# Designs tried in a protein design chat: VH-VL binders against Interferon-induced protein 44 (IFI44). Part 10

Target 1, 152 residues: Interferon-induced protein 44 (IFI44), of Homo sapiens (Human) (q8tcb0r1to152)
Amino acid sequence: MAVTTRLTWLHEKILQNHFGGKRLSLLYKGSVHGFRNGVLLDRCCNQGPTLTVIYSEDHIIGAYAEESYQEGKYASIILFALQDTKISEWKLGLCTPETLFCCDVTKYNSPTNFQIDGRNRKVIMDLKTMENLGLAQNCTISIQDYEVFRCE
Key: E = the ipSAE of ESMFold2; O = the ipSAE of OpenDDE; V2 = 0.75 times the mean of E and O plus 0.25 times the DockQ between their complexes.

## First folded at step 7 (VH-VL; framework fv_lumrotatug)

Design s63 (from e0 with light chain N92S)
Fold by ESMFold2-Fast, scan of step 7:
Structure s63 (fold): chain C 152 residues (1-152), chain A 119 residues (1-119), chain B 107 residues (1-107)
Amino acid sequence: as target 1 above (152 residues)
Amino acid sequence: QVQLQESGPGLVKPSETLSLTCTVSGFSLSSYYIHWLRQPPGKGLEWIGVIYYSGSTDYNPSLKSRVTISKDTSKSQVSLKLSSVTAADTAVYYCARDYSGWPLYFDYWGQGTLVTVSS
Amino acid sequence: EIVMTQSPPTLSLSPGERVTLSCRASQSVDSNLVWYQQKPGQAPRLLISDASNRATSIPARFSGSGSGTDYTLTISSLQPEDFAVYYCQQYSDWPLTFGQGTKVEIK
């Protein structure tokens, strides 16, 4: 059976328009492929630019990688939050996929301001990043699901 | 003790290939990224490229057609080759260590080696 | 590429004076900004990362700040050893780019 995205048609259109009109092809879905960073990296490395969309009860946030993720190699990362029809973005900068998709902050040299922890199903985010993305300053983002798309 | 040391010829003829070596000690090239940078006399810094622990590379687009960075992990050496040199390539060349994380900065630098391109 | 512009090109100052050095990016770098100090005949030395995080062993008189495209390095009371060239560098995107430098020299 085909793997289907949690994105509504409207949200998909908004994200496509904001990130350069690229078509989105689903590479990975946590609830289908398993909430393990190794599985995500296996599916999403070497695929060109990608859009990661994280779904919580109250928020849709994510990350856009301008270059292919490759193990141990830098990619330019833009963080975003989608609130209704508005996108707020903040540039994380050059970051490796292992540090961005990290479930153990001691294993890799990871950014202190944003991490996607699939194992514990939470996003680790500092106060500054929350403010820049327009989120409530004391919120914890619990992951209901997350999806990674190839952008073409 | 972490150290990086550049070496190579101080003088290179125009149109030839410049070849430099960076020898590292106190850490493994399997765990860190090494960048090459240069600084023409009296001018600012220019980033040349990086070699990742995997051996993959990224180069400054302005130099990409002329630059090759490679490494020999068993010898703890990183090499830079720059082809078709001109007087504009005269600079102090540095190798620098990146701890392969975020934020991206250079925590240790070699002392630099001056390369003069002239006949 | 992201163009980094530093101003002024040169500052002539006396020991004890406060100085602020400016770095402007052609587009927002969102705090992905590093400051280095370079003394004559030496390799650059890390001062500040992530726009405001002072590196280990760097004296408290050095501080970094900034927002959007505009960043500053402040030295609260110049010491004789602080006369040097200062460079800013962005790491928001490839290629890594540096400002042209600001020379802080003795008046």
Scores: ipSAE 0.559, ipTM 0.834, lowest interface PAE 1.9, mean pLDDT 87

## First folded at step 8 (VH-VL; framework fv_lumrotatug)

Design g1 (from e0 with heavy chain V50I S54T Y99D, light chain N92S; at its last look DockQ between E and O 0.78; V2 from the best seeds 0.00; counts 0 for: pae E 2.4 > 2)
Fold by ESMFold2, look of step 8:
Structure g1 (fold): chain C 152 residues (1-152), chain A 119 residues (1-119), chain B 107 residues (1-107)
Amino acid sequence: as target 1 above (152 residues)
Amino acid sequence: QVQLQESGPGLVKPSETLSLTCTVSGFSLSSYYIHWLRQPPGKGLEWIGIIYYTGSTDYNPSLKSRVTISKDTSKSQVSLKLSSVTAADTAVYYCARDDSGWPLYFDYWGQGTLVTVSS
Amino acid sequence: EIVMTQSPPTLSLSPGERVTLSCRASQSVDSNLVWYQQKPGQAPRLLISDASNRATSIPARFSGSGSGTDYTLTISSLQPEDFAVYYCQQYSDWPLTFGQGTKVEIK
């Protein structure tokens, strides 16, 4: 049985058009493969540009990586929020996969940060990032599901 | 205490290869990234490239065809080689430490070493 | 590549004056911006990361601000030890790029 995306056709086209990809191919889905960053990275490294889509109750947010995720290597990361048909965008900049998918705040603690914590199913971000993505301030973003697509 | 120190010849002839070594102490090359940068006299800074803890590299496209960065973790050393040098390569060369991740800034720098390219 | 342009190139000021240094990027860097201080014969010293976060041991008279393409370093009251060259650096994308520097010199 093929794994199917939670992304609607309309939202898929909006994201595809915004990030300039020709096709989105599903690599990972948390509810199917397990909510573990290690499993995500095992499936998503060395795949070229990727789009991570995070589903929460009232938010669709995520990250576009312009280069392949590779162990320890910087990739240019653009964060986004999709509200109805509008995309808000915020550049995280050069970031490693370990920092982006990190939950160990004592090792990577920063006053300005964006982290996807698959283990605890939360997105952690500072107020500046939340504001620039057009999200409610001090809102905890729970991960109902998340998916990673290869952008071809 | 974290320290970085550049070493190598201060004078290099045109068309030869510039070769520098960055010796580090107080941290492990297995956990941090090292960058090379340079600053021509009286001018601004230019990023040359990075070596990751895995040994892979990224280089400034303007220099990529002439530059190699490598490391010897057992000696706590990172090497820079820049081939086919010209007078435009005269600069103070720095190695700098990157705390691997976000945000990307250099928390520790070497003292710098001046390399002059002249005939 | 992202071009960083600093202004003014040089400022001649007296101790006690307020200094405002500008750094403009050729495209938005979304606060992925660092400020360094460099004194003659020394390596650069980290002042500010992430556009506004003061590094450890940096005096409170240094502050950073800005967004998008336009960033500012402010020194609220110049001290004799603050006469130096100041550089901005972006980490939004490769290659890393620096502004050409602003020299703050004693009048």
Scores: ipSAE 0.507, ipTM 0.836, lowest interface PAE 2.4, mean pLDDT 88
Fold by OpenDDE, look of step 8:
Formats: sequence, structure tokens, C-alpha cells
Structure g1 (fold): chain C 152 residues (1-152), chain A 119 residues (1-119), chain B 107 residues (1-107)
Amino acid sequence: as target 1 above (152 residues)
Amino acid sequence: QVQLQESGPGLVKPSETLSLTCTVSGFSLSSYYIHWLRQPPGKGLEWIGIIYYTGSTDYNPSLKSRVTISKDTSKSQVSLKLSSVTAADTAVYYCARDDSGWPLYFDYWGQGTLVTVSS
Amino acid sequence: EIVMTQSPPTLSLSPGERVTLSCRASQSVDSNLVWYQQKPGQAPRLLISDASNRATSIPARFSGSGSGTDYTLTISSLQPEDFAVYYCQQYSDWPLTFGQGTKVEIK
């Protein structure tokens, strides 16, 4: 059985158009491969540009990496939120995959701007990030599923 | 206590290779990133490059062809080599620690070492 | 590369005065901005990260603000030890780049 994306045709097209008309190839799906960040990184590193799509009850959010994820290396990360047909984005900046996919909310004695915590099935972000992404919530986002795509 | 210290010759002739060493203490190079930066006298700061805990490196495109950064974790040393130097490479050179996380900042710096390129 | 421009180049002030330093990026850095302080003969010292997050042991009189391309470092009441050069640095993209610095000197 082939693993299929949760993305609708319309959402996929919107994402593709937003990120330069690139093709999305499904690399990882939480509900199929698990929600362990280490496993995700093992599969998704060195795969070229990647688009991580996180599905919550009310939102589709995610992260785009223009560079291939590599262990411990900084990559330029762009966060996005897809609401209906509108995409908002916010540049997270240079960030390592391990930092992006991390559950350590107390790191550096500063509020977490954005973290994907697969283990606890939640995305943690600060209010500023939420605002910039156009998200009205002021709490963590529960992850129903997430998918990682090769974006090329 | 976290410390970084740059060392190397203070004078280099044009066309030669500038070689510096950053010796660290109070932390392991296996857990942190080290950056090299420089500052010409009376000028601002320029980022040279980074060496990750994995040993991988990234360099400033403006210097990439001339720069090599390496490390010896067992000796707690990071090396910088800059080839084909000119007077424009005269600067105080710094190594700085990056907490290997986000946001990216330099929390500890060496005192810097002046390298003058002159005949 | 992202070009960082600071203003003014030099600022002459007296202790106790409010200080406002500007840093402008050639493109949005989305708060991926750091401020450093450098005194003569010393290495830079981290002041602010993520545009507004004060580093450990940095006095409360230092604060950072801004968004997009425009950022500000504020010293609410200038102390004698605050006379120095201040640099902004972006980490939105490679290569890391710094502003040319603003010198805060005593009037």
C-alpha cells in the first residue's frame, strides 16, 4: 500500500505555488512512520529542500527548508500557516533540524519561537510567531499528523 | 569557566597564508560551534565562517575560496587558515562560541588577535 | 548578502540620557537580529538576541525592539560604563552580517 498525503489537491497546489512551483514528494508521514523526531530526521536529512506540513484541528502550518537538512547544520527555515487559501509566512532564520524538531522549551532561557514536538504531538511557538503567522491562538497547537515532503 | 583564546603570528607577508588557532576551555568542541570573525582596525565586524560540532563548515562566500576552518576536539583547538592574504586582511581576528542552537548568537568571544599583513 | 546599516555613526551623550540606536536591514530579517556592545580593546559582548531578548546578566536598561527591516537598541538611562560601540547582526541568512556600528561617546 502506498502512503498518501493528507493534503488536498487544492492545498497542495497552493503550497506548490507559494514555494516556487516545486514538486512535493512525500518522504515522511507521522501517522505511518511515527512521531519520533529522531526517526523523522534520519529519513528526511540530505533529501534536498523539504517542506514539513503539520496538520492540526484548525490549521495547516509548517516549515520550509531551502537547504537540505543536515545533522547539526544551520538551514534557513521559513515558517508558514495555511488558512483556507491564504498563506502567511515568517522567517525563522538559521536553525538546525535538531532545534526545529525539539521539545526543549527552556533552551537558552528564552521563549521558544517555534518547535515541533513530535513526541508530545504539539507545536510550541511564542505569541509573536503566532501573530506573524496570523494565528489567533495563544496556546500550543496539537499535532494530528505531520508530513515531510521533498520540495524540488 | 568558558574561555576562548586566539593565537598565531601577528605579522604575515602578502600572498602568504594566515594561520590562527583558537584554544577553548570550559566546554567541549563536541557540543558547540565555533565561528571566526575579523575586524579591521577602526572598522566593523566580518563573519568568516563556522565549524559545527560534526566538523562540517560553512564559510562567508566572500572568503570561501581562501578560507579553511578545522578543529581538533581532543586538543580543544580550532584552526583558521586564510590563504593569499593582502593588506585588506589586516584585522583583529576573533573566535566566538555559538551555543549550537537558535537563535544564533555569539555568547563568548576570544580576546582577539591582531594580524597585520605587511611586506 | 543582507546589508545592515546602523545610524547614527556616532552619538555624543551624557550619563543619564536616553539612547536610541537604529539598525536597518536591506531586507526583512524577521527579528533575527542580535545586538553587541564593544568597548575599546575588547571583544564584542552579547546584549540582545532575537531582536528583543536581553542576554543573561545584561542590565534592564538595555532593550531591543523592531520588526521587518528596522530595529532599535535603547538604553533607558546611559551609564558611564555604556560608552562603547554597538553592533547589530542578522542571522536570518548566510552569511552572517553586521552593521558598521554606532559609537556612543561621552559628550
Scores: ipSAE 0.884, ipTM 0.943, lowest interface PAE 0.5, mean pLDDT 94
ESMFold2 (binder alone), look of step 8: mean pLDDT 92; pTM 0.932

Design g2 (from e0 with heavy chain V50I Y99D S100Y; at its last look DockQ between E and O 0.61; V2 from the best seeds 0.00; counts 0 for: pae E 4.1 > 2)
Fold by OpenDDE, look of step 8:
Structure g2 (fold): chain C 152 residues (1-152), chain A 119 residues (1-119), chain B 107 residues (1-107)
Amino acid sequence: as target 1 above (152 residues)
Amino acid sequence: QVQLQESGPGLVKPSETLSLTCTVSGFSLSSYYIHWLRQPPGKGLEWIGIIYYSGSTDYNPSLKSRVTISKDTSKSQVSLKLSSVTAADTAVYYCARDDYGWPLYFDYWGQGTLVTVSS
Amino acid sequence: EIVMTQSPPTLSLSPGERVTLSCRASQSVDSNLVWYQQKPGQAPRLLISDASNRATSIPARFSGSGSGTDYTLTISSLQPEDFAVYYCQQYNDWPLTFGQGTKVEIK
């Protein structure tokens, strides 16, 4: 059977409108395809602009890549948080897909601003990132599911 | 010890192609990105381009039509070619290491090599 | 491209003084800002990343702050070895761009 998105119609519309009225096509769903970041990247690279939506208990967060993920290449990443009907965003800047979808040691012992750890089902972000996204929770967010969309 | 060193002709004639080589040691080009930058005498820094571990490249749009960056991982060398040079291309040219990921910064630099464009 | 503007162009100070250098971006760079130090005849040296994260082996007297479009590098007490040109650089978007530099010279 076809894999369906967890997004509600309203949330999908909000996301579409926010990111320029783009069409969302589901590429990957954690609860169906697994939570291995390597598998996610294999399936989602070179798919054009990409929207990753992470579902937590209290809110929806994610990352938008303005161009295709390519292995080992910097991409412009925008983080977002959707709370009820309000969406906020914070530009992460130039970041490689492997860095975004992993939980590795940061450079020079710098705090991690944003990492998606599928294996451990958590997102790690620092307080500054939380603040910029308008989130008032712990720096670690539990992942109930995540989905990746082609956004064209 | 991490080291980068630029080498090449210090003098290039107008309209010719500037060719430089960055030789690295203390690390592998398969694990880091290399950037080329330049600094005209007495002026600030300009980013030229990047070569990824895959060999893919991105260039500054202002130079894209004239720039080619390549590498030979086995030789630990990165090459820069800048075609159709003019006096405006006179600068100290640097190669710099980027420990890829986030944030993006240059942790190690070559000492730079001056290239003068003159007839 | 994002234009980075530093001020002042030159700052003449004596050892022991507090130094404040400004870097302004033409648009928000979302704290994706790096500071470098460059001495005559040398390559730039990394000082600060992510606007406020001091690089390894950089003295505590160096600190970075700021957000949005406005950023500051501070030297709490200027040492003789700190006389140099300082550059800010953004990595919020391609192409990477630098400020024109601020020269900190001895008074």
Scores: ipSAE 0.870, ipTM 0.940, lowest interface PAE 0.5, mean pLDDT 94
Fold by ESMFold2, look of step 8:
Structure g2 (fold): chain C 152 residues (1-152), chain A 119 residues (1-119), chain B 107 residues (1-107)
Amino acid sequence: as target 1 above (152 residues)
Amino acid sequence: QVQLQESGPGLVKPSETLSLTCTVSGFSLSSYYIHWLRQPPGKGLEWIGIIYYSGSTDYNPSLKSRVTISKDTSKSQVSLKLSSVTAADTAVYYCARDDYGWPLYFDYWGQGTLVTVSS
Amino acid sequence: EIVMTQSPPTLSLSPGERVTLSCRASQSVDSNLVWYQQKPGQAPRLLISDASNRATSIPARFSGSGSGTDYTLTISSLQPEDFAVYYCQQYNDWPLTFGQGTKVEIK
């Protein structure tokens, strides 16, 4: 059967309007293509702006990259959280795909960070990021599924 | 220990090309990013550009038409070339290490080398 | 590009005084801000990252605060070794930009 997004029409509309009204084209879905960051990056690099959407028990979180992901190259990253119909954002600023999608924890000298660990299906973030996204303090967010969209 | 050392001519004539080398030790250029920055006398710092471990680059738009950054991993060297220099390019030039993470800051700097553009 | 403006350009102070340095961004940088100290003839030294996170071995008298467009570096009791130029840097977007610096000198 066809691969379909987990985004509802309402949530898709909210995200589109928030990030510049662009069409969302599904590039990757963890439950279909495998929960591995390598597969995600292979499908999502060089695709222009992208929106990563992470589905958890009680909210949606994610990251908007304003320019293409390229291996090892900094991109400007905006984090967001969507709780019911309220969207909050917090800028990570310049970040590489390898930092954002955990490839090897021992490689990154990070006192604080936001990381999407596809292999272990969790999101790790620091206190400041949690507070600015309106999330519960010291909570590891489980990944039920995650998707990446091209924004055009 | 991690070290960066800038080297090159201290005096460059107008309209010529400024050429500097950053020699690194204590780490591999295949695993870290090097930035070039400059500081005109009595003024603040200006970011020139970055070279990624892959060899690709990003440059400050204000200098992009005149700047090339390259590297030779086997010699542990990163080069900066700035063409068509004028007196406005007189500055202390630094290379600095980016530890490939977030937040983006420079954890190690070279000692800097003064380049004067004068006839 | 994001313009970083520091004020004042110079402060003349005595040891033991409290100093407050300002850095203003032309647009919000969401705490993607770094403070450096630079002494004459030396490269800059990292003091504060992520607007308020002290770097390793930086004394507690240094603190950073602020949000949005307005950020502050505070030295609670100025020591003789703190006379230097202080720079802020943003990493919110390319190009990386620095303030023009605030010189803290002996009165």
Scores: ipSAE 0.302, ipTM 0.762, lowest interface PAE 4.1, mean pLDDT 86
ESMFold2 (binder alone), look of step 8: mean pLDDT 92; pTM 0.936

Design g3 (from e0 with heavy chain Y99D Y105A, light chain S31D; at its last look DockQ between E and O 0.77; V2 from the best seeds 0.00; counts 0 for: pae E 2.5 > 2)
Fold by OpenDDE, look of step 8:
Structure g3 (fold): chain C 152 residues (1-152), chain A 119 residues (1-119), chain B 107 residues (1-107)
Amino acid sequence: as target 1 above (152 residues)
Amino acid sequence: QVQLQESGPGLVKPSETLSLTCTVSGFSLSSYYIHWLRQPPGKGLEWIGVIYYSGSTDYNPSLKSRVTISKDTSKSQVSLKLSSVTAADTAVYYCARDDSGWPLAFDYWGQGTLVTVSS
Amino acid sequence: EIVMTQSPPTLSLSPGERVTLSCRASQSVDDNLVWYQQKPGQAPRLLISDASNRATSIPARFSGSGSGTDYTLTISSLQPEDFAVYYCQQYNDWPLTFGQGTKVEIK
């Protein structure tokens, strides 16, 4: 059985149009392939531009990488939040995949403004990031599922 | 304690290759990125490039064709080579540490070494 | 590349005064802005990251603010050891770029 995206047709179209009308190809789905960040990175690195979509109770949020994730290298990352039909975005800037998909905050001397913790099924972001994304929630968002797409 | 120290010739002739070494201590090159920067006398700072864990690099496009950064983790040394130098390459050269976290900032610097390009 | 412009080029002040330094980007850097302090004959020293996050061991009198293209470094009460050149740096995109610096000198 082929793995299918959780995205609705409308949400997919909105995201696709927002990020330049590119084609979305599903690379990874947490509920199918697991929620280990290392496994996700192994599968999703070197796949060209990628769109990570995170599904929570009330939100669809995620991150767009303009170029391929490469292990241990900085990439330009744009965060987004999709609420109904409205997309908000905030550029995270230069960030490594390991920092973005991080479950070990002790590795770094400074906390990140946004991190995806697959192991604990949560996204952690600071208040500023939430405000810029138009989110009115706690700094921690529970992950119901997440998907990674090739975006070309 | 964390330390970085630049070393190399302080004088280079035009058209030759500038070669510097950054020797680090107090931490492992396996756990940190090293950036090279430079500062012409009385001027601001220019980013040259970075070397990652894997040994891969990113360079400033303005210098990419002339710059090579490499490292020897076992010796705790990072190398900078800049070919075809001119007077415009006269500057204090710094190596700086990046903990590969976010935000991208340089928490420790070498003292810098002046390299003068002159006939 | 993103061009960073600092103003004023030089600021002459006395100890105890409030200092306000400006850094403007040619395009938005989305708070991906760092401030450094550099004294004569020394390497730069990290002060502020993420536009407003004070680095470890940096005195509380230093603060960063701003958004979009415009950012400010403030020293609430200038101390003798604060006379130096201050640089802003963006990490929103490659290549990393710096402002030309503002010199804070004693009046």
Scores: ipSAE 0.870, ipTM 0.941, lowest interface PAE 0.5, mean pLDDT 94
Fold by ESMFold2, look of step 8:
Structure g3 (fold): chain C 152 residues (1-152), chain A 119 residues (1-119), chain B 107 residues (1-107)
Amino acid sequence: as target 1 above (152 residues)
Amino acid sequence: QVQLQESGPGLVKPSETLSLTCTVSGFSLSSYYIHWLRQPPGKGLEWIGVIYYSGSTDYNPSLKSRVTISKDTSKSQVSLKLSSVTAADTAVYYCARDDSGWPLAFDYWGQGTLVTVSS
Amino acid sequence: EIVMTQSPPTLSLSPGERVTLSCRASQSVDDNLVWYQQKPGQAPRLLISDASNRATSIPARFSGSGSGTDYTLTISSLQPEDFAVYYCQQYNDWPLTFGQGTKVEIK
């Protein structure tokens, strides 16, 4: 039984063309595999570049990792927001998956300006990051669903 | 108190291997990453590489073929080996602490140790 | 590799003067930028991270600003202890790279 993406054909095409690659292969979907970042990382580590897509009421936002997620290793992270057909980017830079996904915050002394909290189904984002992604200030970003794709 | 201290021979002959040790105190190597950097006298800084919790490493591509970083957690030590050295490898070598989070910056550095490569 | 270019190479100034140091990246680094101070015979000292966040115990006269490819470090009123070399560093991507430094020296 195939798990289908929540992306529309148009949004999938836009994201694929923007971040490159030949194909987006669905690795994880929160509503299917469970809203737990540990499950996400178990399915998504060591898969090469990945695209994390987060669906909120009026937002599609996410993160592109240029290198494989690996336990305890830095990957270069580009944040994005997709509104209508426009992509805005903000580079988080070198970040570990544990910091980005709040998997073990007691292991790190400095949280990021962008964190995906699957358990509480919220994105934590500072005002500078929201502004640079073109998002409304003081907007609460809830996770209706999130998906991770391998970028081939 | 957080401390890092580099040690090793100050003089290395061309073609030989430079070996340095960073001894840390006041924190655990299981909670922080250690980077090596170098600075030729009167010049800017060059990043050499990092060692992670797992013992995995990432290296500057310009040095990757000659560099090995390793650690001994029981001795609170991180080692740097740079093979086949030339005069271009003369520099002050630093180890620096990374809290393994974001942003990636170095809050504590060793005092540095000068390594001179000469015949 | 992201090349960081600092200018000017040297500034000769008197205590009390305002200093503005420039750091330019070869591509946008989106505030993934750090400033360090280094005095002779010493290791670098962290001043500012994330382009504008002052590190603990750094005096308020130090401030960072800029965006994209162009960043500045400002010292609002130079103190005698501020004469040093200043470096910028990016952490947008591997390898980590530093600017070549700007020396701030007493006139």
Scores: ipSAE 0.504, ipTM 0.840, lowest interface PAE 2.5, mean pLDDT 88
ESMFold2 (binder alone), look of step 8: mean pLDDT 92; pTM 0.941

